# VHH binders against Tryptophan synthase alpha chain (trpA), part 12

Target 1, 293 residues: Tryptophan synthase alpha chain (trpA), of Haloarcula marismortui (q5v140)
Amino acid sequence: MGLERAFADEPAFVPYLAAGDPNYEASLEYVEALARGGADVIELGLPFSEPIAEGKTIQNAIVRSLEAGMTPDRFFQFVEDLDVDVPLVCMTYYNLIYQYGEGDSESRSDSENASGETASQGPRPFVEKAAAVGIEGLVVPDLPGEEAGPLRTACDEFDLDLVFIVAPTTKGDRLERMLEQVSGYVYVQARLGVTGAREDVDDATEDSLARLSDWDVPKAVGFGIKTGAHAERIVSAGADGIIVGSALVDIVAEGHENGDSTDAVADRLEAKARELKEGALRGAAERPQPERT

## First folded at step 17 (VHH)

Design m05 (from k06 with F27L E31D L106I)
Fold by OpenDDE, look of step 17:
Structure m05 (fold): chain B 293 residues (1-293), chain A 120 residues (1-120)
Amino acid sequence: as target 1 above (293 residues)
Amino acid sequence: EVQLVESGGGLVQAGGSLRLSCAASGLTFSDAHVGWYRQAPGKQRVVVAVITSGGDTKYSRSVKGRFTISRDNAKNTVYLQMNSLKPEDTAVYYCARTYYGDYFTIYDHWGQGTQVTVSS
């Protein structure tokens, strides 16, 4: 059973952390703390070398991870070193996925196949390795649905899910193309209304979910959720799960800046995870029970 | 229909200059970030430069000091001035409208790309 199983019985809590932030050992503890806190799926960010398109918080996390020596190979080792029973999802950029197979060809340089064009093996080597270390899904934010064919094929070969991000602006044919290829769950991003008012958030969530109502895939919603109360609202509005990143990354960042112990930061992450999961569960309880016909 | 249209690409000699344009129709750049990306032969797309909704500019290491990203909100257009071009700058250049997600960049729209070829 794919990642969909995480959404079957109750709303799923899907936390995100950058792998190796602020260092390898601390990051292991932080991810495990999220699992203890009630994570149902954990998204692990594989850092990329030039995060200039990212927001400051995430950019800083990526930079810390890279400075601490995170690489694709160390990322896979990181996954193997994790002591969690929660499904893991890798989030990274498509260039890293595609380039992973090219590095192995340099080590295999003894078989000089005569035509010097090291044919890029595409995404397959990365996906194979990801599957081998126990990753169950991928999120690739910069990959358009129209170009996702090779990755989708590789994911199918190795039984990985391919999670797609649906932005509020994603409509029409583009949305359809994404949803035709999605497996596991869909990341539903809604813009917080310009007013930030509660009503606006609720309406935006409902609207976003309504757009996807005809698709039989779990809808995990991410809107900068920071509290259990936010989680409750989003799940009450009909979300099958919540995705939380920045709130957790901020905990790591603050701990790092303050020089807090790994244990102290892990405790805060676990507590936040519990808060968010409990909020999600409360939200589910508020949903009108389908009238048992 | 929402479209991003890149233009200004072409063949140029090493050391030369090009100015790329990304014109948006059906959407605005004012509330979003706009980035230039490039895809070299046999490689994947990589970020080159970004201009934020606030007007901040960021550059990849490879183009820093040579390329300049700018925007004209009145024309709903973003530009990439490329100076001191090198053969390694040869790629299809794409523009994208992006937003910050919770912990990742949302790529809202891509252009069709414009070919830039730098000859030695």
Scores: ipSAE 0.618, ipTM 0.804, lowest interface PAE 0.7, mean pLDDT 90
Fold by OpenDDE, look of step 18:
Structure m05 (fold): chain B 293 residues (1-293), chain A 120 residues (1-120)
Amino acid sequence: as target 1 above (293 residues)
Amino acid sequence: EVQLVESGGGLVQAGGSLRLSCAASGLTFSDAHVGWYRQAPGKQRVVVAVITSGGDTKYSRSVKGRFTISRDNAKNTVYLQMNSLKPEDTAVYYCARTYYGDYFTIYDHWGQGTQVTVSS
């Protein structure tokens, strides 16, 4: 059963961390703390070398991870070293996925295909390795649905889910193309930008979920969720799960800046995870039960 | 209809200059980030430069000091001035409107791209 199983019984809590932030050993503990705190799926960020398009918080996390020596190969080792009984999802950019197999082609000198074009193996080598180490899904933010064919094919071959991000601006043919290829769950971005008004979050969440109501895929909503109360509101609005990143990355960042012990930061992450999960569960309890006709 | 249209690409000699334009219709750049990306033959798209909604500019290491991203809100257009061009700058150049997600960049719209070829 794919990632959909995480959404079957209760609202799913899906945390995100950058793998290897601020270092390999601490990051292992932090991910494990999230699992102990009640994570149902954990998204692990594989850092990329040029995070200039990212917000400052995430950019800093990626830089810390890279400075600590994170690479694709080390990322896969990181996944193997994790002691969690929770499905893992890799979040990274398509360039890293596509280029992963190009490094191994120097050692396979012998298949000189006659046309000197080192035929890029595409995303398949990355997906194969991801599956082998126990990753169950991928999130690729920069991959358009129109170009997702090769990755979707590879994911199907190795039984990985391909999670797509649906923004408020994602409409029409673009939305349909994404939803035709999505498996596991869909990431529903409720709002674009920092509009802080509480009332606005509920309406935006409802509108986004309504747009996807005809599609039989779990809808996990992410929008700067920081508290259990926020999680409760989002789930009460009809979300099948919550996705939380920045609030958790901030905990790691603050701990690093303050020179806090790994254990202290892990405890904070676990506590925050529990808060968020409990909030999600409260939200589910507030949903009008369909009248048993 | 929402559209981003890139222009200004072409063939140029090494050491030369080009100015790319990304004109938006049906959407505004003023409330979002706009990035230039490029895709070289046999490679995937990579970020080249970004101008944020606040007007901050960021550059990839490979183009820093040579390229300049700018925005004209009145024209709803973003520019990429490319100086000291190198053969390795040869690519299809794309513009994109983006937003910050919670922990990732949301790519809202892409242009169709413009070819830049730098001859040695």
Scores: ipSAE 0.672, ipTM 0.833, lowest interface PAE 0.7, mean pLDDT 90
Fold by OpenDDE, last read:
Structure m05 (fold): chain B 293 residues (1-293), chain A 120 residues (1-120)
Amino acid sequence: as target 1 above (293 residues)
Amino acid sequence: EVQLVESGGGLVQAGGSLRLSCAASGLTFSDAHVGWYRQAPGKQRVVVAVITSGGDTKYSRSVKGRFTISRDNAKNTVYLQMNSLKPEDTAVYYCARTYYGDYFTIYDHWGQGTQVTVSS
């Protein structure tokens, strides 16, 4: 069973961290702390060059990771060095996935196509390596469903899930193309209403979930969740899981800025993970039990 | 129908200039970020420049000092002024409306792209 298994018994907590932030060794401890805190799936960000399109907090995390020496090869080593019994998902940009195989072609003399242009093997080399180190899924935010065919094919070959992000603005053909290719779970991104009122948040979540009611994959909701109380509300509204990134990245960033010990930051991450997971579980308990017919 | 339409591409000599336009119909740029991206032959799309909803501009290292991104809210159009063009700038250029997710960029809409070719 793919990543869907993480959603089968109870609402899943899916944390995100940038791999290697602020350094390799600390980041290992932080990811493991999330697992201890109750993570059901962990998304690991593979840093990419020039994150100018990202928000400031994430940009800083990516920059710290890159400055600490994170690379695709080191990322795969990072995954192998992790001591967790939780499914891992890689989140990165498509250019890194696609370019990964081009570096190996200089060493392999044999596929010189007659024109001397090393034909890119596409996403397959990255997906193969990801599978080999134990990654079970990919999130590629910049890859449209219409262009995801080669990646979907590679994921199928190596039994990886392909998680798609659905925004409130995602409609029509674009949504259909994602539905055709999604596996594991779907990331449901909703805009939190400006009013921050509980009712508004619940309505927005319900509306977002209603749009995807025909999708067979679990719906994991990411709305800038920061607290267990917020997680509870999201799950009560019908989410199969919660995705949390910025709140956790902020803990890492604050620890780094303050010069806190790795252990202190790890303890905070574990505590936050527990809070969020417990919130999700409370939300599930508040759902009307389907009347056993 | 929601559309982003890129224009202004073409063939230019090295050292030349082009101005690209991204015109939106059926959607607004006012509350979103707009980015220019490019895809070189045999490569994947990479970010070139971004203008945020707040008006901040960001550039990739390769184009910094040569390219300028700007927006006209009244025309619902974003521009990319490209100066001192190099053969390495040859690509299909795309515009995209984006938003910040929790820890990633949400790519809401893409244009169809416009070809830029810089000859040595």
Scores: ipSAE 0.753, ipTM 0.878, lowest interface PAE 0.6, mean pLDDT 91
Fold by ESMFold2, fold request of step 19:
Structure m05 (fold): chain B 293 residues (1-293), chain A 120 residues (1-120)
Amino acid sequence: as target 1 above (293 residues)
Amino acid sequence: EVQLVESGGGLVQAGGSLRLSCAASGLTFSDAHVGWYRQAPGKQRVVVAVITSGGDTKYSRSVKGRFTISRDNAKNTVYLQMNSLKPEDTAVYYCARTYYGDYFTIYDHWGQGTQVTVSS
């Protein structure tokens, strides 16, 4: 039983932070604060070069982390240095995963594995390392389901979940292929942009969950959630969990801009995490109870 | 039915120019971000240039100053003007319609790609 266990008894709260934002040591404390605040799974962004396709909040977070020295190898050390008891998920883009291990010189490393074979390319070296340091799942936003076979195979080999994102425009064969590859939970993006969305938050969430009703995988919604009241409404509408990123990244960014101490920012993150988790719990209490048998 | 179709690829000598087009049908670009991505031999896709729904442009370091992305919302078409081409620009070029998610980019649709080959 993988990441699904985090959704089994109560709605899950799944925060995201870019690992190493604004620096290595502060980021460790911020992630640990989210765990103290009630996180059930934590998604860690592995910064990648040139995040020009990202929105400004996330682009700035990635840039702060990279400028403070984050690399894939330091990310794996960061995961080992974390003192948390909750499952960790890595979010990054597929080219970084695919090129891991191929960027190092074989003349300076032992390329022989336990079976005497050389690892030559593809996602397997990254997935093996992620598993070794305790990562339990991956989110890879730019990888379509129909191209996910090599990553799915590596994740199966090393017992990692592979989480996919479903948006309102994810339909037909694309949706089916994606859900055939997903494990752990699915990230439900209930609304696209202001122009793409014509429904209020509750209706968009209910519609998105209804489209997914044929699949048992837990549905975690990551859609405009900034407060306990937002979390409450989303879970009341049927979500199995909530995913929150930019609201937490904004707390880190503001603290950094203002020169606030690491302790002060960590306290704000812990308090926000508690607010969100408590909201999710209230939302679950408002749902119709399952029939007792 | 939503479709993105790239065109304008081909073989060109180093130092030359090409203009790629990405035409959309069954959707509008006006509410979305659009990016050009490339997949070099033996690699996976990486971002080259992005134009936001608001018209802001961003470029990877390897192409900044040489490539220009632009959009014509009335024709549902996005362009990539590629000047001063180098052999390392050889790749399949893809366009993608995207939206910002909460902490990542949502890749709503990909085109099928167009080959660009730059000879030395």
Scores: ipSAE 0.736, ipTM 0.875, lowest interface PAE 1.1, mean pLDDT 87

Design m05 (from k06 with F27L E31D L106I)
Fold by ESMFold2, last read:
Formats: C-alpha cells, structure tokens, sequence
Structure m05 (fold): chain B 293 residues (1-293), chain A 120 residues (1-120)
C-alpha cells in the first residue's frame, strides 16, 4: 500500500527534478518548493554517467548535477536531508542500481570464496539502501519487463513500489507482463514524439487509458504537460494523476543560466507546481461524482 | 511480429575491427533514435553510441574516436563500425529503438544481442 495511496482521494501531481541540479543545496530548496506547491509524489532523478541517449533538457540537467558532485551516496544523503512530507521515488538506470553494491566494502568483505572472485549481489544493496533512507518506489526506464525479476524481488522484500512505463507500442504479452509486475502507479506515455497538436494528445491519452482500464493500478500521464490547462484536460480525460518533468527542469535551467537567486527559482517552481495541481483538481471536478463520501 | 536483429559479432584480436548491423522487421527506424548498448560479463547494459532520427551522433567516452554509428533508412538498418578493438570491448552488443520521454528515454524495442569477443 505504498504509492497508490497518493492517488486515492484526488488526482495526484507527480513532479520530477534531477537531484542536485544545479547544486546540492539549491536542489533541496527546489524539491521542497514543489512540495509546498502541492506535489503528491516527487520523482527524484539519480544522475547517471554519460546521459547521451537523453534529450537535451534532461542531459544538461544531469550534467549540471554531476559536475556539482552528485553521486549515489550523496543522493541518499540528499533524500535524508529533504524536509518534505510526501512520498519520494527514485528514477535512474538499471546499471547504476546493479553496480551500487559492487563498490561496497561489505560486498568484498563478504566474499569468502577460495577463488578470490566476488559474486554480484544484484540490485538488492541499492534497494535496501533506498528503502532505508525513505524512498518508496523506483522508475527504471531501460529495464525490459522480461529482465525485471531480480529488481521486482528486491522491491518486494523491502516494500518499494516498481513503476513501469507504458507507451503506445507496449502491446500484447509485453503489456500484460509489465502490468502484472507494476506497483504504485503506471507511467502512461500517451504518445511518442511531440508532433504537437493539442487534440492529438488528448485523443492519444483517452486511447491509452482505455487500453489500461482492466487494471486497477493508478494511471499517471506524462509528456506534454506544461500548464494547468494541460493538466486539467488530461485528468478530465480520466487520468488518475499527472507527471511533469521537463517543464520544471527548464525553470531550474533558466534560473541557473540567468544567475537568479535560489529563492527566486524556488518561488517560480512553487508557483508552477500550484498551477499544475490546481489544473488537475479542476479536471477531476469536471468528471461525474461516483458517490457522495 | 516486431523484431530487431543484431549481427556481425564474433571473435577478433585486439586492434582489429568489426561492423555490427541492427536490422528491423515489423517496425522502422526512420522516425526514431537508435542506440547501441553493451553488456560486459557481470555488468548490465550501458550506452555505447546513439544516432538520432535527424542523424546526429553521440558516443560514450570509452569508444569515442574508435566507433562510428550510422544509419541506412532505406535498408531499415543501423550500423556500428568498431575499430581499434580492445579486450575491454568484449560484451554482448544490443541495439534499441528509442524515443525521448519527458525526462527519460523510452526504450521502445531491444534487440536480442550479438557477442563480441576481443582476444587480447
């Protein structure tokens, strides 16, 4: 009963920021500003090396954080230093998760085999640490469903949710296997590419939600959401929540490039978060009420 | 129905070259980004090279200057030319068709992988 509680009573607003962008101290204030603005779950990007496959906005955010000194161990400290009262989710790539325990001195200390070789502990050391610092879920975009078993097992052991991404091309047996493993919420990518007509995005959202209607997991829609009006339409179309990343990362990037104070950027993040959450709430109010509670 | 097939792997001596191919059936590359990834023994997949739908290329630091990614949209195929191979390049190499998500990469389809072994 982890993250899905955030979707139970009203539509959830789920912002993302890269942790440590543009630096450790400012990033703490920015994440806390999103919470003040109405976040229900916050996704924190754990920067990974060589983000060459990412789009420019996210690649630059990850690079700024890495250049300011972010590491997996500093990320865990960052989570402990946050003063927020909302669930936190870590988004990163599987090799980082898998390799985390390989640098741990306890991993080598526990290797008592005669060959002098150490066996990988897989994802368990990362998941254990994430749970210990208060992370409640993981998003791992590059992990295929058929390879997710070890991570799903570790998450079950430590009571973390594992969020999967469903795209329009996620079909048939792939979709079924993914939805049998998902917990917390599912990230619905309603379309691939931006090819931008507002009407096209709305129709794709409705189609994606209809395909998922047989599964009770909360459906959070991401991509293309930049304004309260976007959030309103997506929730009015049936989404249980909205996920917003690049629009917020852009605010951080522009503030850094312009030399704006941390307080000024935090104020803009809080205001944008409030706009998005209020839009989601309006969208829900436009739907028929099931029963008076 | 949808399939990505890597080929061109094999055993080569250090300093040698290989050319990998990734051919698609049931899907097309022309509107997508394509990446090559590798999984060394005991590790997980890491990015090697990416070519965008517009033809821009990027490389990991470990292969920059030695590897070249290219695409032939008419043949629905992406290539990885690997020169000056080192034993550290030994891995299973995968291709993936990808798209940008809002704050992460969408890995639409993965190939089955082709083994590259560099002898020493």
Amino acid sequence: as target 1 above (293 residues)
Amino acid sequence: EVQLVESGGGLVQAGGSLRLSCAASGLTFSDAHVGWYRQAPGKQRVVVAVITSGGDTKYSRSVKGRFTISRDNAKNTVYLQMNSLKPEDTAVYYCARTYYGDYFTIYDHWGQGTQVTVSS
Scores: ipSAE 0.760, ipTM 0.891, lowest interface PAE 1.1, mean pLDDT 88
Fold by OpenDDE, last read:
Structure m05 (fold): chain B 293 residues (1-293), chain A 120 residues (1-120)
Amino acid sequence: as target 1 above (293 residues)
Amino acid sequence: EVQLVESGGGLVQAGGSLRLSCAASGLTFSDAHVGWYRQAPGKQRVVVAVITSGGDTKYSRSVKGRFTISRDNAKNTVYLQMNSLKPEDTAVYYCARTYYGDYFTIYDHWGQGTQVTVSS
């Protein structure tokens, strides 16, 4: 059973961290702390070299990870070194996925197709390696649904889920193309960076969930959740799970800036994870139970 | 219909200049980030430059000091001035409207791209 299993019994808490931030060893502890704190699925960011499109917090995290020596190969090793019983999802950009196999083609002499161009194997080598190290799903933010065919095919071959991000602006054919290919869960982004009033957030979440109501896939909502109370509201609104990134990345960043011990930061992450998970559970309890007719 | 239309691409000699335009219809750039991306032959799209909703500009290392991203809100257009072009800059250039997610970029809309070819 794929990532959907994480949503079957109770609302799922899905934390995100950049792998290798601020270094390899500390990052292992931080991810494990999230698992101990009640994570149901953990998204691991594979850093990329030019995070200029990202927000400042994430840029800094990615830069720290890269400076500490994170690479795709080291990322896969990182996954293998993790001591967690929680499903892992890789989040990265499509260029890294697609290019991963190009480096290995120099060693395999045999498939010189006649034109001397080492035909890129596409996303398949990355997906194969991800599956081999125990990754169960992918999130690829820059890959549109209409271009996701090769990745979807590779994911199917190796039994990985392909998580799509649905924004408030994702509508019509674009939405349909994503939902036709999605597996595991849908990342429902409820806000487009506009600091709207709290009331606006709830309405946006409900509307986003309503758009997806006909699709039999778990809906995990993310939009800057920072507290258990916020998690509670989101789950109460009908979300099958919550996705939290920036709040956790900020804990790592603050710890790094202050020179806090790895243990101290891990403890904070675990505590925050517990808070968020407990909030999600409270939200589920507040849902009107369908009257057993 | 929402459209981003790139223009200004073409063939140029190394050391030359081009100015790309990304014109939006059916959507506005004023409240979003706009990025230029490029896809070289046999490669995937990579970010080149971004102008934020606040007007901050960011550049990839490979184009920093040579390229300039700018916007004209009145025209709902974003530009990429490319100077000192190199053969390595050869690619299809795309513009995209983006937003910040919690910990990732939301890609809202892509243009169809414009070909830039730099000859040695």
Scores: ipSAE 0.747, ipTM 0.872, lowest interface PAE 0.6, mean pLDDT 91
Fold by OpenDDE, fold request of step 19:
Parts: sequence; C-alpha cells; structure tokens
Structure m05 (fold): chain B 293 residues (1-293), chain A 120 residues (1-120)
Amino acid sequence: as target 1 above (293 residues)
Amino acid sequence: EVQLVESGGGLVQAGGSLRLSCAASGLTFSDAHVGWYRQAPGKQRVVVAVITSGGDTKYSRSVKGRFTISRDNAKNTVYLQMNSLKPEDTAVYYCARTYYGDYFTIYDHWGQGTQVTVSS
C-alpha cells in the first residue's frame, strides 16, 4: 500500500522540513523529532540553487541547507541515515529530478550518440535512486500536469506516489489532468497568500474539498497551519489530513538564530508536532458520524 | 479564458538586447508574483527573474546586472529587458504567475513561451 495507507484510520499529519537545515546532523534530529511527535508522512525538501521564487522563510532554509553542503547525493544519504518508521516524501524542482542522471553519464563511455549530446535519461534515474533509499512519494511544484507524463511513468515503474498540488485557481481541464495522475494524496492549498479572516479560511477549505469530492484520493490541506486549534478546524471541515511547513521551518530558523542547542529545537518540534496531530484528531472526532443505516 | 502570452523573442547577436513581454488576459498580475523562466535546449525550466506582488525584484545569478524585470499594471504586462546577451542565454523564455504557498511556490499559469536565440 502506498502513501494512502497513512490516511486510512485517522487524519494524517504531514510535516515539512528542508533537509539539511541548518546542518546535516541537526536536521536528522529534527526530522526524527517530528516522527516522535506523531507525523504520519514526512515531507523532505531537497534544496535547489536558485530559490528566488520562494518566500523568505523557505529561501533562508534552503540557503542554510546549501551552505551546509546539501546536494542530491547527500540528500539520498540523509534519507538512509534517518531513523524513522514514517513514510518519506521528497519535494523538489523538476530540473533537479531531470538532471540527476546526467552526472552519472561521465562514467559510461558507451552511449555517445553520434551527435555528441548525452541524451538526458529524464526523471528515471532520480526516481530509481529515491525508491532505492526508501522514499515513497514526490511533490514537484513547478511541474504542470500536462508535462508530468515522464515522471508519472517513472514513479509507476518504481512504485512511488506522485502528489499534486491543487490551488484554489486550479480548475477545469487542468485540475482533471492533475487528478488523473495523482497517487497517494492530493495537496489542497486552501489560500493564495491573501490574509483572510479566520472565517474565510474555513469557507475556502470547504469549497476546495467540495470541488474534489468526486475524486477518490485523500485530501491533505495546507494553508499556514500553525496551531492545533487550526488543525482541528481544517479536519472538522472534512480534510483527510493536514500539511504543515512554515511553522516548523520557523522553529528551526529561530533556534538557529538564537544559537539554541539541537536538543532544545528538537524538543520544540516534537511538541509542535504533538499539538498539531492532537488538533487533527479532535477535528475528526467532531465530524458527524454517518448514520449507520 | 486565462492566458499568458509571451512576445519579443527572436534572433540577436552576442552583446545585443531584447525586450520580452508577458501579457495577461483573464487574470491580473497585481495580487501575484510574476516570473520569467527559461528552458535551454536539452534542459529543464529554470527561474530567471521574479517580480513580487509587492514590487520586489529578484534575479538568478547568471542574469543579475544584465536583465531587468518590470511590470505595467495598467497594461497587465510584465517585461524582461535583456541586455548584454550571451549564447548561453539561448532558450525558450516563459512567464508564469505564481503565489506563495505555505512553504513553496504555487505555479498558477504558464505562458507558451518565446524563443530567444543568441548567436556568437
């Protein structure tokens, strides 16, 4: 069973961290702390070299990770070094996935095609390596559904799930193309950066979930969730899970800025994870039980 | 129908200049970020420049000091002024409307791209 199993019995908590932020050893402890705190799936960010399109918080996290020496190869080693029983998902940009196999071609002399251009093997080498180290799914934010064919094929070959992000603006044929290719769960982004009132968040979540009601895939909602109370509201509204990133990345950033010990930061991450998971569980308990007809 | 249409691409000599335009229809740029991306032959798309909803501009290291991103809200258009062009700048250039997610960029719409070729 793929990542869908994490959503089968209770609402799933899906935390995100940038791998290797602020360094390799501390990041291992932080990810493990999230697992101890009750994570059902852990999303790991593979840093990329030009995070200029990202928000400030994640830009800083990515920069710290890169400065600490994170690379795709080191990322895979990081995954192998993790001591967790929780399914892992990799989040990164498609260019890193697609280019991963081009570095290995220097060792294989034989496939010089006549035009001297080393033909890219596409996403397959990355997906193969990800599967080999125990990654169970991918999130690729910059890959349109219309262009996801090669990646979907590779994921199928190696039994990885492909999580798609659905924004409030994702509609019509575009939405259908994503949902036809999605496996594991769908990331439901409830808000587009607009500071709306609390009531607006609940309505937006309900509308987004209603739009996806005909699709038999778990719906995990992410929208700047920071507290157990917020998690409770989202799950009460019908979400199958919650995705939390910025609140956790901020804990890492604050600890780094203050010079806090790894243990102190890990304890805070674990406590926050527990709060969020407990909130999600409370939300599930508030759902009207289907009348046993 | 929501569309982003890139224009202004073409063939130019090294050291030359081009100005790309991204015109939006059916959507507004005022509340979103707009980025220019490029895809070189045999490679995947990479970010070149971004203008945020707040008006901040960011550039990739390879184009910093040579390219300038700007927007005209009245025309619902974003521009990329490319100066001191190099053969390495040869690519299909795309514009995209983006938003911030919780911890990642949401790519809302892509244009169809415009070809830029820089000859040595």
Scores: ipSAE 0.752, ipTM 0.878, lowest interface PAE 0.6, mean pLDDT 91
Fold by ESMFold2, fold request of step 19:
Structure m05 (fold): chain B 293 residues (1-293), chain A 120 residues (1-120)
Amino acid sequence: as target 1 above (293 residues)
Amino acid sequence: EVQLVESGGGLVQAGGSLRLSCAASGLTFSDAHVGWYRQAPGKQRVVVAVITSGGDTKYSRSVKGRFTISRDNAKNTVYLQMNSLKPEDTAVYYCARTYYGDYFTIYDHWGQGTQVTVSS
């Protein structure tokens, strides 16, 4: 069943943090604080080099983590070092996934008779390692659905979910093919633009959820959610869960910039997580009761 | 019906220049960010340059100082001026229309790519 189980009985709260921000040991405590606050799934950003396409908040988070020494191998160790009971999802970009393990192949002198297994192995080595350390799903924002076949195959082999992002411009056959490949949950981006702006449930969220109502995959909504009231309205509008990233990354960034202790930042993250989860629960209570059989 | 079409690729000697264009049909660039990406043989796409909706630009370290991204919203086109080309710039170049999500980039549309080959 995979990650769908996190959405089965109540609305899911899915926080994101960049792994290793601002450093390895603090980040472990911050992720564990989100779990204590009520996270149902935690998305961990695996920092990648040259995040120039990202918005400034996320770019800065990735840079802090990289400068503190995060690497793919340290990320896998970070996952093993976490003490949480909730499913973990890795969010990263396809080039990092595809090239994992290629260093050994590239560093060897390939002469005649080199085996095909010493050449490119595609995404399989990354997916195998992710599964081995306990990652249960992947989010790969830059991978088009039409090109996802190798990754989908590897995820099927190792029993990982592959989460796709649906935006307002995802339409027609592209939407159908994406939803035929998605597993775990779908990330619903209801509006394009600057994050953090709106505090009310908007018509774009309701329209996005209605458009997806024919598919029985959990719909988690992620954009600019900062408060329990935001979470409440999104879930009341029909979302199966909420995904929150930048609001939590901002707490980490502010604490780091102000020199706050790790414990103080962790307490703020736990409290914010609790506020968001409680808001989601209130939103679900405002919906018509599901049919019982 | 919705397309991004790259053009301007080709074969060029090291030290030479090329200008790539990305023209949109069925969509606009004016409210979006646009990036150029490249895919070398055996690799996956990596970012080269980005121009935001507000006109700010950023470049990967391997091309900064040699490449210039620009946009002409009236013509619904984004350009990549590539100067002082090197053999390692050989790749298929793609443009993408993007938006910021909450904690990642949303890749709204990709072009089909144009080949750039830089010979010694």
Scores: ipSAE 0.755, ipTM 0.886, lowest interface PAE 1.1, mean pLDDT 87

